# Designs tried in a protein design chat: VHH binders against EKC/KEOPS complex subunit cgi121 (cgi121). Part 40

Target 1, 174 residues: EKC/KEOPS complex subunit cgi121 (cgi121), of Schizosaccharomyces pombe (q9p7j3)
Amino acid sequence: MILPLFPETQVHVFVYENVSNCAAIHEQLISQNPIYDYAFLDAATILYKKQVYSAIIRALEDRRDEQMKTKTIHSEVILSLSPKTEISSAFRQFSMTKKSKNIVVVKIDSKLTEEEEFERLDKLVEGNRVEFSDEELQKLIDFKVLKKNYKLDPSTLENPLASILSSIALRGYS

## First folded at step 20 (VHH)

Design qq15 (from qo3 with D103E)
Fold by OpenDDE, last read:
Structure qq15 (fold): chain B 174 residues (1-174), chain A 123 residues (1-123)
Amino acid sequence: as target 1 above (174 residues)
Amino acid sequence: QVQLVESGGGLVQAGGSLRLSCAASGFTFSDHHMAWFRRAPGKEREFVAAIAYTGKYTFYTDSVKGRFTISRDHAKNTVSLQMNSLRPEDTAVYYCAATYAWEYYTERAYEHWGQGTRVTVSA
């Protein structure tokens, strides 16, 4: 897909459930294998599409403004998901781990169609692709983790999306 | 309390060798990637080497490739930097650092830092 604010940047987002090889994927990530140039997120930490998109947009804005805090745009996406400014914290909060079972995969700057990208990614991920939708994401979310990551309380839980987006947008400001 | 304590620095002649060591405590060492950074006089701190938490993968800045070797000991919670064929330009304070993120080259990614050990290489 193309984001209106970034028409020259093609973005793809995929959701996988019941992934059996997260440990193997993680190994490739820490090895810095360029074939795995994606943002691999733990689906347990993602509740909304807009959460992902907001992080992507922020990362792209950071890149545009030459203000990236990380080396890669995909790492910046991970950072951008976090209300915290610390990179390690963001990774701890949102990145796929060896123990993850469900994942959200983000590709930025894709030169491929969504289908082509999927075919490529499908060779790397051993799991079931599901629709990237709030409906599917809400099936995979761990609310305990979500509440922890964004420090959600009964008041903010009245509108979790707003709270999450605010946290993302205002990272470093509050 | 998180601690990274470097040791092994000193004065050495060009062409000589040193082995730096960093003892880590107060955090889950096995989950953290470890790295060495250095700050030369009048210069900014720069990445030197990193090692993944598994110990299987290492990364180096170009200027030290083939000369420096980073390693870690999980049993002792230590990370080491074997420095061979030292050059005057290697003179710096060397810092040990730890990160959870696989952002090895990114200084800001490292959440724990040592106080550093001074390495001086004479011409």
Scores: ipSAE 0.927, ipTM 0.955, lowest interface PAE 0.5, mean pLDDT 96
Fold by OpenDDE, fold request of step 21:
Order: C-alpha cells, then structure tokens, then sequence
Structure qq15 (fold): chain B 174 residues (1-174), chain A 123 residues (1-123)
C-alpha cells in the first residue's frame, strides 16, 4: 500500500497467527540476515491498525527529516511504537520474541506488490496469515501487555486508540 | 545495581596486543547483546565490535576486522576484546556496553555502559 503522505514509499503489513518458527526467525534477526529485512512485531502488543500505521508514519517522518534514532527504518518502526525513547525498551515492548506465537510483520520500501511480498515472506514465516484488521488484531492482543506498554488506566481505556496514538506521537515530549 | 566494569587497558607499542575484559552484573546477561565502543581523543565515540547474546554472531567495524576478536563467557558474565596488531589510531578509551535490541551499531541502543578503560598505543 501507499501512504498518502509518503507516496513514494510502499508499505506492506502482514499478520500471522500460530507461528511455529518464531525462534528461528528471531535467530535470523539477531544474525542480521538481510533476507529478514522486516519489522517483526509481537501481535500481543498490537491492538489497532492505526497503531501500526502511526508508528510507520513516525518512522518515515524521522527518516525524511534525517532524525532516525536507529540504523534501519524497521528498527525505527519498532522504536516508534513505544512511548519510551529507549531503543532497548521499545524492542522489549514490541518486537517479536522467540516465544511469540502471533506476529505483525511490516515491510517498508517494498518494491513488490502486496501479493508478491506475501509470497516472499510466506517462505520465511511458518504460520497462518490473517487479515490485517482491527478485528483480527483484537483476537491476538494481550491486554495486560498493552496496558503495561502504554500505561493505560481505567480512564484511558475508554478510548485506548487515542491514548496509544498520543503516546506514539508525543514520545520524547512528556 | 547494574555494573559493567572494564579492565585490561594500558600502554602498548604498535604491533602489540591487549585483552580487554568486561564484567557484567545487575542485569540478565544471557539475553543482552554486548559490545565494545571506543572514544579517541577529539573524536566521537564509535562502534568497535559486538557479539549477540547467543555468542554465535559477531560484528566489527572495518578498521579492526582481522585484528580484534570479541567473545563472551556466559558462565562468568564477561565479554572480552582481544586486540592484536594494535595501531596508534586504536588509542582510545574503550567502553563495554549492553543492549537488548539487535541494533548492534547504534550507540543509542545500548542501555548499560561501563566507565571505560584507556588503551594507548605508541608509535
């Protein structure tokens, strides 16, 4: 897909459930295998499509402004999901782990169609692709983790999206 | 309390060798990637080497490839940097650092830092 504010940048987002090889994927990530040049997120930490898009947009804005805090745009996406400025914290909070079961995979600067990218990624991920939608994300979320990551309380839980987006947008300004 | 304590620095002649060691405590060493950074006089701190938490993968800045070797000992919670064929341009304060993120080359990614150990290589 193309983001309106970044028409020259193609982005794809995929959701997988019941992934059996997260440990293997994780190994490839820590080895810095270029074939795994994606942002691999733990789906347990993602509740909304707009949460992901907000992080992507923030990362792209940082890149545009030459203000990236990380080396890669995908790491910047992970960082951008976090209300914290610490990169390690962001990875702890949102990145796929060896124990993850469900994942959200983000590709920035894709040169492929969504279908082509899926075919490529599907060779790397052993799981079931589901629709990238709020409905499907809601089935995979761990609310305890979500509440912890964004420090949600009973008042902010009335409108979690607004709280999450504000946390992402205002990172470093609190 | 988190601690990273470097040791092994000193004065050495060009072509000589040093082995730096870093003792880690106060955090889960086994799930952290470890790295060495250095700051030369009048220069910014720069990445030298990193080793994944598994110990299976190592990364080096180009200028030290073939001369430096990073290793870790999980039993002792230590990371080491064997420096061979030292050059005057290797003169710097060397810092041990730890990160959870697989952002090995990014200084900002490292959440724990040692106080550093000085390495001086004379011509």
Amino acid sequence: as target 1 above (174 residues)
Amino acid sequence: QVQLVESGGGLVQAGGSLRLSCAASGFTFSDHHMAWFRRAPGKEREFVAAIAYTGKYTFYTDSVKGRFTISRDHAKNTVSLQMNSLRPEDTAVYYCAATYAWEYYTERAYEHWGQGTRVTVSA
Scores: ipSAE 0.926, ipTM 0.955, lowest interface PAE 0.5, mean pLDDT 96
Fold by OpenDDE, last read:
Structure qq15 (fold): chain B 174 residues (1-174), chain A 123 residues (1-123)
Amino acid sequence: as target 1 above (174 residues)
Amino acid sequence: QVQLVESGGGLVQAGGSLRLSCAASGFTFSDHHMAWFRRAPGKEREFVAAIAYTGKYTFYTDSVKGRFTISRDHAKNTVSLQMNSLRPEDTAVYYCAATYAWEYYTERAYEHWGQGTRVTVSA
């Protein structure tokens, strides 16, 4: 897809459930294998499409403004999901682990169509692709983790989108 | 209560060797990547080497490749830097650091830091 404010940047987002090789994927990430140049997120931490898009947009803005805090745009996406400024904390909060079951995969600066990118990624991920939608994401979310990551209380948990987006947007200003 | 304590620094002649050690405590060592950074006089702190939490992967700045070796001991919660063929330009305060993120080269990614140990290489 193309974001309106970044027409020259193609972005793809994929959701996988019941992934059997998360440990292997994670191993490739820590080895810095360039074939795995994606943002691999734990789906248990993602509730909305807008949450992901908000993080992507912030990362792209940071890159545009030469204000990236991380080395890669994908790491910046992970950081941008967090209400905290600490990179290590952001990874702990949102990046996939060896124990992850479901994942959200983000590709920035793709030169491929969505289908072509999927074919490439499908060789790396052993799981079932599902639609990138709020409906599918809500099936995979761990609300305990969500509440912890964004410090949601019982009232905001009934409609957490505004709080989540606010946390992302106002990182470092609270 | 988090602590990273470096040791092993000192004065050495060019071509000599030193082994730095860092003892970690107060956090889960087994899931943190460890690194060494250094700050030479009048210069900014720079990345030297990193090792993944598994110990299987290591990363080095170009200027130390082939001369320095980073390793870790899970049982002792230590990370070490074997420095061989030392050069005067290696003179610096060396810092041990820890991070959960696989952003090995990014100084800001490291959440825990030691106080540093001084290494001086004479010509």
Scores: ipSAE 0.926, ipTM 0.955, lowest interface PAE 0.5, mean pLDDT 96
Fold by ESMFold2, last read:
Structure qq15 (fold): chain B 174 residues (1-174), chain A 123 residues (1-123)
Amino acid sequence: as target 1 above (174 residues)
Amino acid sequence: QVQLVESGGGLVQAGGSLRLSCAASGFTFSDHHMAWFRRAPGKEREFVAAIAYTGKYTFYTDSVKGRFTISRDHAKNTVSLQMNSLRPEDTAVYYCAATYAWEYYTERAYEHWGQGTRVTVSA
């Protein structure tokens, strides 16, 4: 997919449930294997498509403006999900871990169609692809984790989208 | 509470060797990637070497490859930097640092820092 403000940048987002090899994928990430150059997110932290797109847009804006804090655009997406500016904490809060079961995978600067990128990714991830949709994400979210990551109170847990997007938008202005 | 304590710095002649050590406490060492950075007089702090939390993967800046070796000891919660074939341009304060993120080269990614140990390499 192409975001309107970034017409030359192809982005793909995939969702997998019941992933059996997160530990193996994590090993490849820490080894800096270039085949695994994606943002691997824990789906327990993602409730909305807009949450992911907002983080992607912020990462791309930071790259355009020469304001990236991380070395790769995929790391910048992970940071951009966080309401805080600390890279280590953002990775701890949003990245896939060895114990994750469901994941959201982001590819930025893809030279492939969505289906071509899927064929490549499907060789790396042992799990079941599901649609990237609010309906599927709601099945995978952990609301306790969401509340903690975005400091949501009980009144906002019923309709947390605005609070989440505000937290992403206001990073650094707390 | 959280502490990284470097040791092993000192004065050495060019061509010599030093071993730096960093003792970690107050955080989960086994979940953190470890690194050494250095700051030479008049320069900004720069990445030297990193080692993944598993101990299996190491990363080096080009100028130290083949001369420096980073290692970690899970049982002692320490990380070490063996520095061989030292050159005057290796003169710097060396800092131990820790991060959860696999952004090894990014100074801003490191959440815990030591106070540094001075290494001086004389001609």
Scores: ipSAE 0.847, ipTM 0.932, lowest interface PAE 0.6, mean pLDDT 92
Fold by OpenDDE, fold request of step 21:
Structure qq15 (fold): chain B 174 residues (1-174), chain A 123 residues (1-123)
Amino acid sequence: as target 1 above (174 residues)
Amino acid sequence: QVQLVESGGGLVQAGGSLRLSCAASGFTFSDHHMAWFRRAPGKEREFVAAIAYTGKYTFYTDSVKGRFTISRDHAKNTVSLQMNSLRPEDTAVYYCAATYAWEYYTERAYEHWGQGTRVTVSA
């Protein structure tokens, strides 16, 4: 996928459910294995496609503006999902853990087609790929976690997307 | 309530060794990656070494590779830095730090910091 604001950057997003090897993947991430150069997100924390894209766009903007707070664009995506400025908090809130069951995987700067990238990633992830859609994400979300991550209350829950996007957009502003 | 307390710093001659230790409390040590940073006189704080929360993976800045060894003790909630073959350029205040993120080289990723221990290496 090509984002309009970043036509030179190819982005792929994949969703996996019932992943059996998250612990193994996590091990590779903490080992800094280059083969696992993705943003691995806990699907329990993702409700909307636009949430993911908003974070991706923000990360890309940060990179464009040489304002990245993290070492990699994928870490920046994780950070960009968070309403908090703290990197550790963002990882705690949104990154895949060894206990995760469902994940969202983001690849930025891909040189492959979506299918090719999937074939590559599918060798790393032992789970079932599902469509990257609000419908599928909604099945995987943990609303308790979502509410906590974005401090959603009864008022903001009337339009969670707006609230989430606002939180992402206004990170660091108060 | 979070506490990182460094110890082991001091004056040592070039070629000598020191072992720094950091005692952690007030947070889940077992879930945090630990690192050592240092700030030399007139310089910015820089990454020295990190160790994953599992203890299985270590990371070093190039200038200390082969000389420094980072380790951790989960039972004692400590992280250590064995510094061998010390050089004058290793003179700095060494800080212990903790992070949940696997952003080992990123200073701002670390959410907990010690007060530092001074290491002085004389020529």
Scores: ipSAE 0.926, ipTM 0.955, lowest interface PAE 0.5, mean pLDDT 96
Fold by OpenDDE, last read:
Structure qq15 (fold): chain B 174 residues (1-174), chain A 123 residues (1-123)
Amino acid sequence: as target 1 above (174 residues)
Amino acid sequence: QVQLVESGGGLVQAGGSLRLSCAASGFTFSDHHMAWFRRAPGKEREFVAAIAYTGKYTFYTDSVKGRFTISRDHAKNTVSLQMNSLRPEDTAVYYCAATYAWEYYTERAYEHWGQGTRVTVSA
């Protein structure tokens, strides 16, 4: 897909459920294998499409403004999901772990069509692709984790999306 | 309380060797990547080497490749830096650091830091 404010940047987002090889993928990530140049997120921490898009947009804005805090745009996406400024904390909160079962995979600066990118990624991920939608994400979310990550309380839980987006947007200012 | 305590620094002649050690406590060592940074006089802190939490993967700045070796000991919760063929330009305070993120080269990614140990290499 193309984001309106970033017309020259192609972005793809994929959701996988019942992934059997997250440990193997994680090993490749820590080895810095360039074939795995994606943002691998734990789906248990993602509730909305807009949550992911907001993080992507923030990361792209940071890059545009030469304000990236991380080395790669994909790491910046992970950081951008977090209400905290600490990179290590962001990874702990949102990145795929060896124990993850469901994942959201983000590709920035893709040179491929969505289908071509999927074919490439499908060789790396052993799981079932599902639609990138709020409906599917809601099936995979762990609300306990979500509440912890964004410090949601009964008041903010009345509108979780607004709270999450505010946390992302106001990171470092609240 | 989180602690990283460096040791092994000192004065050495060019061409000599030193082995730095860092003892970690107060956090889950087994799931953190470890690194060494250094700050030379009048310069900013720079990345030297990192090792993944598994110990299987290591990363180095170009200027130390082939001379420095980073390693870790899970049983002792330590990370070490073997420095061979030392040069005057290696003179610096060396810092041990820890991170959960696989952002090895990014100083900001490291959430825990030691106080540093001074290494001086004479010509």
Scores: ipSAE 0.926, ipTM 0.955, lowest interface PAE 0.5, mean pLDDT 96

Design qq16 (from qo3 with Y100F)
Fold by ESMFold2, fold request of step 21:
Structure qq16 (fold): chain B 174 residues (1-174), chain A 123 residues (1-123)
Amino acid sequence: as target 1 above (174 residues)
Amino acid sequence: QVQLVESGGGLVQAGGSLRLSCAASGFTFSDHHMAWFRRAPGKEREFVAAIAYTGKYTFYTDSVKGRFTISRDHAKNTVSLQMNSLRPEDTAVYYCAATFAWDYYTERAYEHWGQGTRVTVSA
């Protein structure tokens, strides 16, 4: 997809369930293998499509404004999911780990169609692709993790979207 | 309490060698990437070298490649920096740092820091 405010930038988002090789993917990430230049997120931390899009938009705005805190746009997406500006904590809270089972994968600056990017990504991920939709994300979320990551109180847990999006948009004011 | 304690600094002649060590405690060393940064007089702190938590992958700033070697000892919770062929421009306070993020070159990514050890390289 192309976001209207960033016409030079093509973005794809994929969701995989029952991924069997997260440990192998993680090894490639820590070695900085350029073939794995995606944001690999733990799906247990993602409840809404808008959560991911808001983080992508925030990362792209920071890149446009020369205010990126991390080295790559994909690592900036990981940071942008966090309500805080602490990079180490954001990776701990939102990135895929070697123990993850379900993942959300973001590609920014793609030169490929969605299906072409999927063909490349599918060679790297041993799992089952599902739709990037709120319906599928709700099946994969861990609400305990969500509550902890965004410090949701009981009044916001039944309708957390606005609280989560505000945390992403207002980072630095929390 | 989290502690990173550097040692091994001192005065050395240009062309000489020095080995820095950093002892870590109070956090999970085995899931943290480790790095050395340095701050020369009047300059900003800069990245020197990093090593992934597995010990398998190392990263260096260009000016030290081939001269410096980072290593870690998982059993002792230590990280070391072997510095060979030292130059006067390597004179700095050297800091040990730790992060969970694989954003190795970014100072802001590091959540734990030592107090530093002084290295002076005489011309």
Scores: ipSAE 0.815, ipTM 0.917, lowest interface PAE 0.8, mean pLDDT 92
Fold by OpenDDE, fold request of step 21:
Structure qq16 (fold): chain B 174 residues (1-174), chain A 123 residues (1-123)
Amino acid sequence: as target 1 above (174 residues)
Amino acid sequence: QVQLVESGGGLVQAGGSLRLSCAASGFTFSDHHMAWFRRAPGKEREFVAAIAYTGKYTFYTDSVKGRFTISRDHAKNTVSLQMNSLRPEDTAVYYCAATFAWDYYTERAYEHWGQGTRVTVSA
């Protein structure tokens, strides 16, 4: 897809459930294998599409403004999900782990169609693709983790999306 | 309390060797990637080498490839930097650092830092 604010940048987002090879994928990531040039997120930490898009947009804005904090745009997406400024913390909070079962995969600067990108990614991920939707994300979320990551309380839980987006947008402004 | 304590620095002649060591404590060493950075006089701190938490993968800045070797000992919670064929331009304070993120080359990615050990290479 193309984001209105970044018409020259194609972005694809995929959701996989019941992934059996997260450990293997993780190994490739820490080895810096270029074939795995994606943002691999733990789906347990993602509740909304807009959460992901907000992080993507922030990462793209950082790149546009030459203010990226990380080395790669995909790492910047991971950082952008976090209300914290620490990169290590962001990875700990949101990145796919060896123990993950469900994942959200983000590709930025894709030269492929969504279907072509899926075919490529499907060779790397051993799991079931599901729709990238709030409905499907809601099935995969760990609310305990979500609450912890964004410090949600009974008040903010009345409108979790607003709280999450605010946390993402206002990172470093507290 | 998190601690990274570097040792092994000193004065050495060009062409000589040093082995730096970093002792880690106060965090899960086996879960963190380790790296060495250095700051030369009048310059910004720069990446030197990193090693994944598994010890299986290593990364180096171009100027030290073939001369420096990073390694880690999980049993001792240490990371080492073997520096061979040292050059005057290697003169710097060397820092040990730890991160959870696989963003090895990014200084900001590292959440734990040592105080550094000085390496001086004379011409």
Scores: ipSAE 0.924, ipTM 0.954, lowest interface PAE 0.5, mean pLDDT 96
Fold by ESMFold2, fold request of step 21:
Structure qq16 (fold): chain B 174 residues (1-174), chain A 123 residues (1-123)
Amino acid sequence: as target 1 above (174 residues)
Amino acid sequence: QVQLVESGGGLVQAGGSLRLSCAASGFTFSDHHMAWFRRAPGKEREFVAAIAYTGKYTFYTDSVKGRFTISRDHAKNTVSLQMNSLRPEDTAVYYCAATFAWDYYTERAYEHWGQGTRVTVSA
């Protein structure tokens, strides 16, 4: 993917549905296994491609500006999805858990083509890859979770993108 | 009401041992990673050790590896730090902390903090 603000940074995003081994992946994350150096997100929290790219851009901007709050760029993506600055809460709300079934996986600073990165990731994730698209994401979202995470009014759930992006952009203001 | 209460601090001579304990209440202990941080006189608070919520994975700052052991007890909702071969450089206030995030080394990742227990190591 081409990120105009960061054209030198190769980013890949994958979506998996019906993942059977989230508990095993979670064990690898908490053990700090470097093979699992990705951002594993719960797809129930992601409605739009732009939601993910906005978090990636925010994380990359913070890295560029020496303002990262977390240890890795991938953990910074997790934080950047949150409208708040609390790292622990962001992980609770957006990260894949051992009970997750559908996930979005982000790799930043990849040295591999998308196909090569997929081949590596596919050895780690037992699930069905689907397209990273708004159409597929809409099938996987939990709107109750989305509403809670971004404090959305029920009347705005039809067009929540601007509210979500504003929440990400205003992080730290409150 | 979230509480982390440390105990076990005191004065000990170099080469000695202490065991710190931290009792947790008011949050879901079983899904939180636990850590010890310390603040030496005139210095910033620094990471010492962490243990994943499962109890299976532990992490240490280099200066304490092989001397300190972190452990947790799910039944008692406690985390402990066994400190052996203590050095004057280990003198600090030791803080217990909790996070849901597996960003273990980052102070800002920890959402719950104790009041600290003082450890003084004399030559």
Scores: ipSAE 0.808, ipTM 0.919, lowest interface PAE 0.8, mean pLDDT 92
Fold by OpenDDE, fold request of step 21:
Structure qq16 (fold): chain B 174 residues (1-174), chain A 123 residues (1-123)
Amino acid sequence: as target 1 above (174 residues)
Amino acid sequence: QVQLVESGGGLVQAGGSLRLSCAASGFTFSDHHMAWFRRAPGKEREFVAAIAYTGKYTFYTDSVKGRFTISRDHAKNTVSLQMNSLRPEDTAVYYCAATFAWDYYTERAYEHWGQGTRVTVSA
């Protein structure tokens, strides 16, 4: 898809459930295998599409402004999901782990159609693709993790999206 | 408390060798990537080498490739930097660092740092 603020940047987001090879994928990531040039997120930490898009937009803005804190745009997406400024914390909070079962995969600067990108990614991920929707994400979320990551309380849980988006947007501001 | 303690620095002649060591404590060493950075006089700190938490993958800045070797010992919670064929331009304070993120080249990614050990290479 194309983001209105970044019309020249094609972005694709995929959701997989019941992924059996997260450990293998993780190994490729730590090896810096260029074939795995994606942001691999733990779906247990993602509740909304807008959460992902907000992080993507934040990352793209950082890149545009030459203010990226990480080496790659995909790492920047991971960082951008976090209300914390620490990169390590962001990875702990949101990145796919060896133990993950459900994942959200983000591709920035894709030169392929969504279908073509999926075909490529499908060779890497051993799981079932599901729709990238709030409905599907809500089935995969761990609310305990979500509440912890964004420090949600009973008040903010009334409108968690607003709180999450604010956290993403205002990261580094207090 | 988290602690990274570097050792092994010193004065060496060009062409010589040194082995730096970093002892880690106060965090889960086995799930952290380790790295060496260095700061030369009048310069900013720069990446030197990193090693994945598994020890299977290593990364180097171009200027040290073929001369430096990073390794780690999980049993001892140590990371080492074997420096061979040292050059005057390798003169710097060398820092040990740890990160959870696989963003190896990014200084900011590292959450734990040592105080550094000085390496001086004379011409």
Scores: ipSAE 0.924, ipTM 0.955, lowest interface PAE 0.5, mean pLDDT 96
Fold by ESMFold2, look of step 20:
Structure qq16 (fold): chain B 174 residues (1-174), chain A 123 residues (1-123)
Amino acid sequence: as target 1 above (174 residues)
Amino acid sequence: QVQLVESGGGLVQAGGSLRLSCAASGFTFSDHHMAWFRRAPGKEREFVAAIAYTGKYTFYTDSVKGRFTISRDHAKNTVSLQMNSLRPEDTAVYYCAATFAWDYYTERAYEHWGQGTRVTVSA
């Protein structure tokens, strides 16, 4: 898809459940294999589509403004999910790990259709693709992890979206 | 408390060798990628070498490839940098650093830093 604010940038987002090879994918990421140039996120940390799109938009804005802090746009997405500016912590909190079971995968600057990108990604991920939707994400979230990552309290949990989006938008102003 | 303590720096003539060591404590060493950075007089800190938490993958800046070897010892929680064929341009304070992120070359990705050990290479 193409985001209205970034009309020349094609973005695809995929969700997989019951992924059996996260350890193998993680090995490829730490080895810097360019075939794996995606943002691999742990779905246990993602409750809303807007959470992912807000992080993508923030990463693209920082690239446009020459303010990226990480080496790639995909690593910048991982950082942009975090309410804090620390890269190591953002990876720890939001990236897929070898222990992950469900993942959200983001491709930015794709030159492929969604179907073509899916066929490429499907060779890398051993799991079941599900729709990128709030309904499916809600089934995969770990609310204990979400509360910890965004420091949500009981009153915030009634409307966590606004608090989460504010954290993404305002990162770096504290 | 998190600590990264470098040792092994000193004065050496060009063409010589030194081995730097970095002892880590106060964090989960086995989950962290490790790196060496250096700061030459009057310059900003630059990446030298990194090693993934598994020990399987190593990365080097071009100017040290073939001369420097990074390694890690999980049992001792240490990272080492073997520096051979040293040149005056290698003169710097060398820093050990740790990160969870596989963004190896990016200084800002490293969350833990040592105090540094000075290496001086005379002509």
Scores: ipSAE 0.799, ipTM 0.915, lowest interface PAE 0.8, mean pLDDT 92
Fold by OpenDDE, look of step 20:
Structure qq16 (fold): chain B 174 residues (1-174), chain A 123 residues (1-123)
Amino acid sequence: as target 1 above (174 residues)
Amino acid sequence: QVQLVESGGGLVQAGGSLRLSCAASGFTFSDHHMAWFRRAPGKEREFVAAIAYTGKYTFYTDSVKGRFTISRDHAKNTVSLQMNSLRPEDTAVYYCAATFAWDYYTERAYEHWGQGTRVTVSA
């Protein structure tokens, strides 16, 4: 996938449900295994495609502007999901954990087609790939976690997307 | 209250050894990655070493590889930095830090910091 604002950057997003080896994946992440050069997100924290895209765009903008706060673009995606500026908090809020069951995987700067990237990733993730869609994400979301992460209240729950996108876009400006 | 308290700093001759220790409290030590940073006179704080929360993985800045060893003790909630073959350029205030993120090399990733312990290496 090519984002209009970043035509030189290929992005792929995958969703997996019923992942059995999140703990193993997490181990590879903390070991800094370059084979696992993805943003592994807990699907329980993701409600919309636009949420993910917004975070990706934010991260890419940060990189473009040489304003990245994290070491890698994938970590920046994780940070960009958060309304908080603290990296540690963002990871706690949105990154895949050892206990995660469903995940969203983001690849930035892919040199492969979506299918090729999937084949690579499929060797790492033991779960079922599902469509990257609002419908599928909605099945995996934990609203309690979502509400906590974005401090959603009854008024914002009427349109969570707007609130989420605002939080992402305005991170650091509150 | 979160506390990171460094100790073990001091004056040492070049080629000597020193062991720094950091005692952590007020947060879940077992799920935090720990690191040492240092700030030399007139320089910015820089990454020295990190250890994953499992203790299985360690990471070092190039200049200290082979000389420094980071370790942690979960029972005591401590992280240590064994510094061997010390050089004058190792002179700095050394800080202990903790993070939930595995962005080990990024100073901003660390949410908890100690006050630092001074290490001076004489020529």
Scores: ipSAE 0.916, ipTM 0.950, lowest interface PAE 0.5, mean pLDDT 96

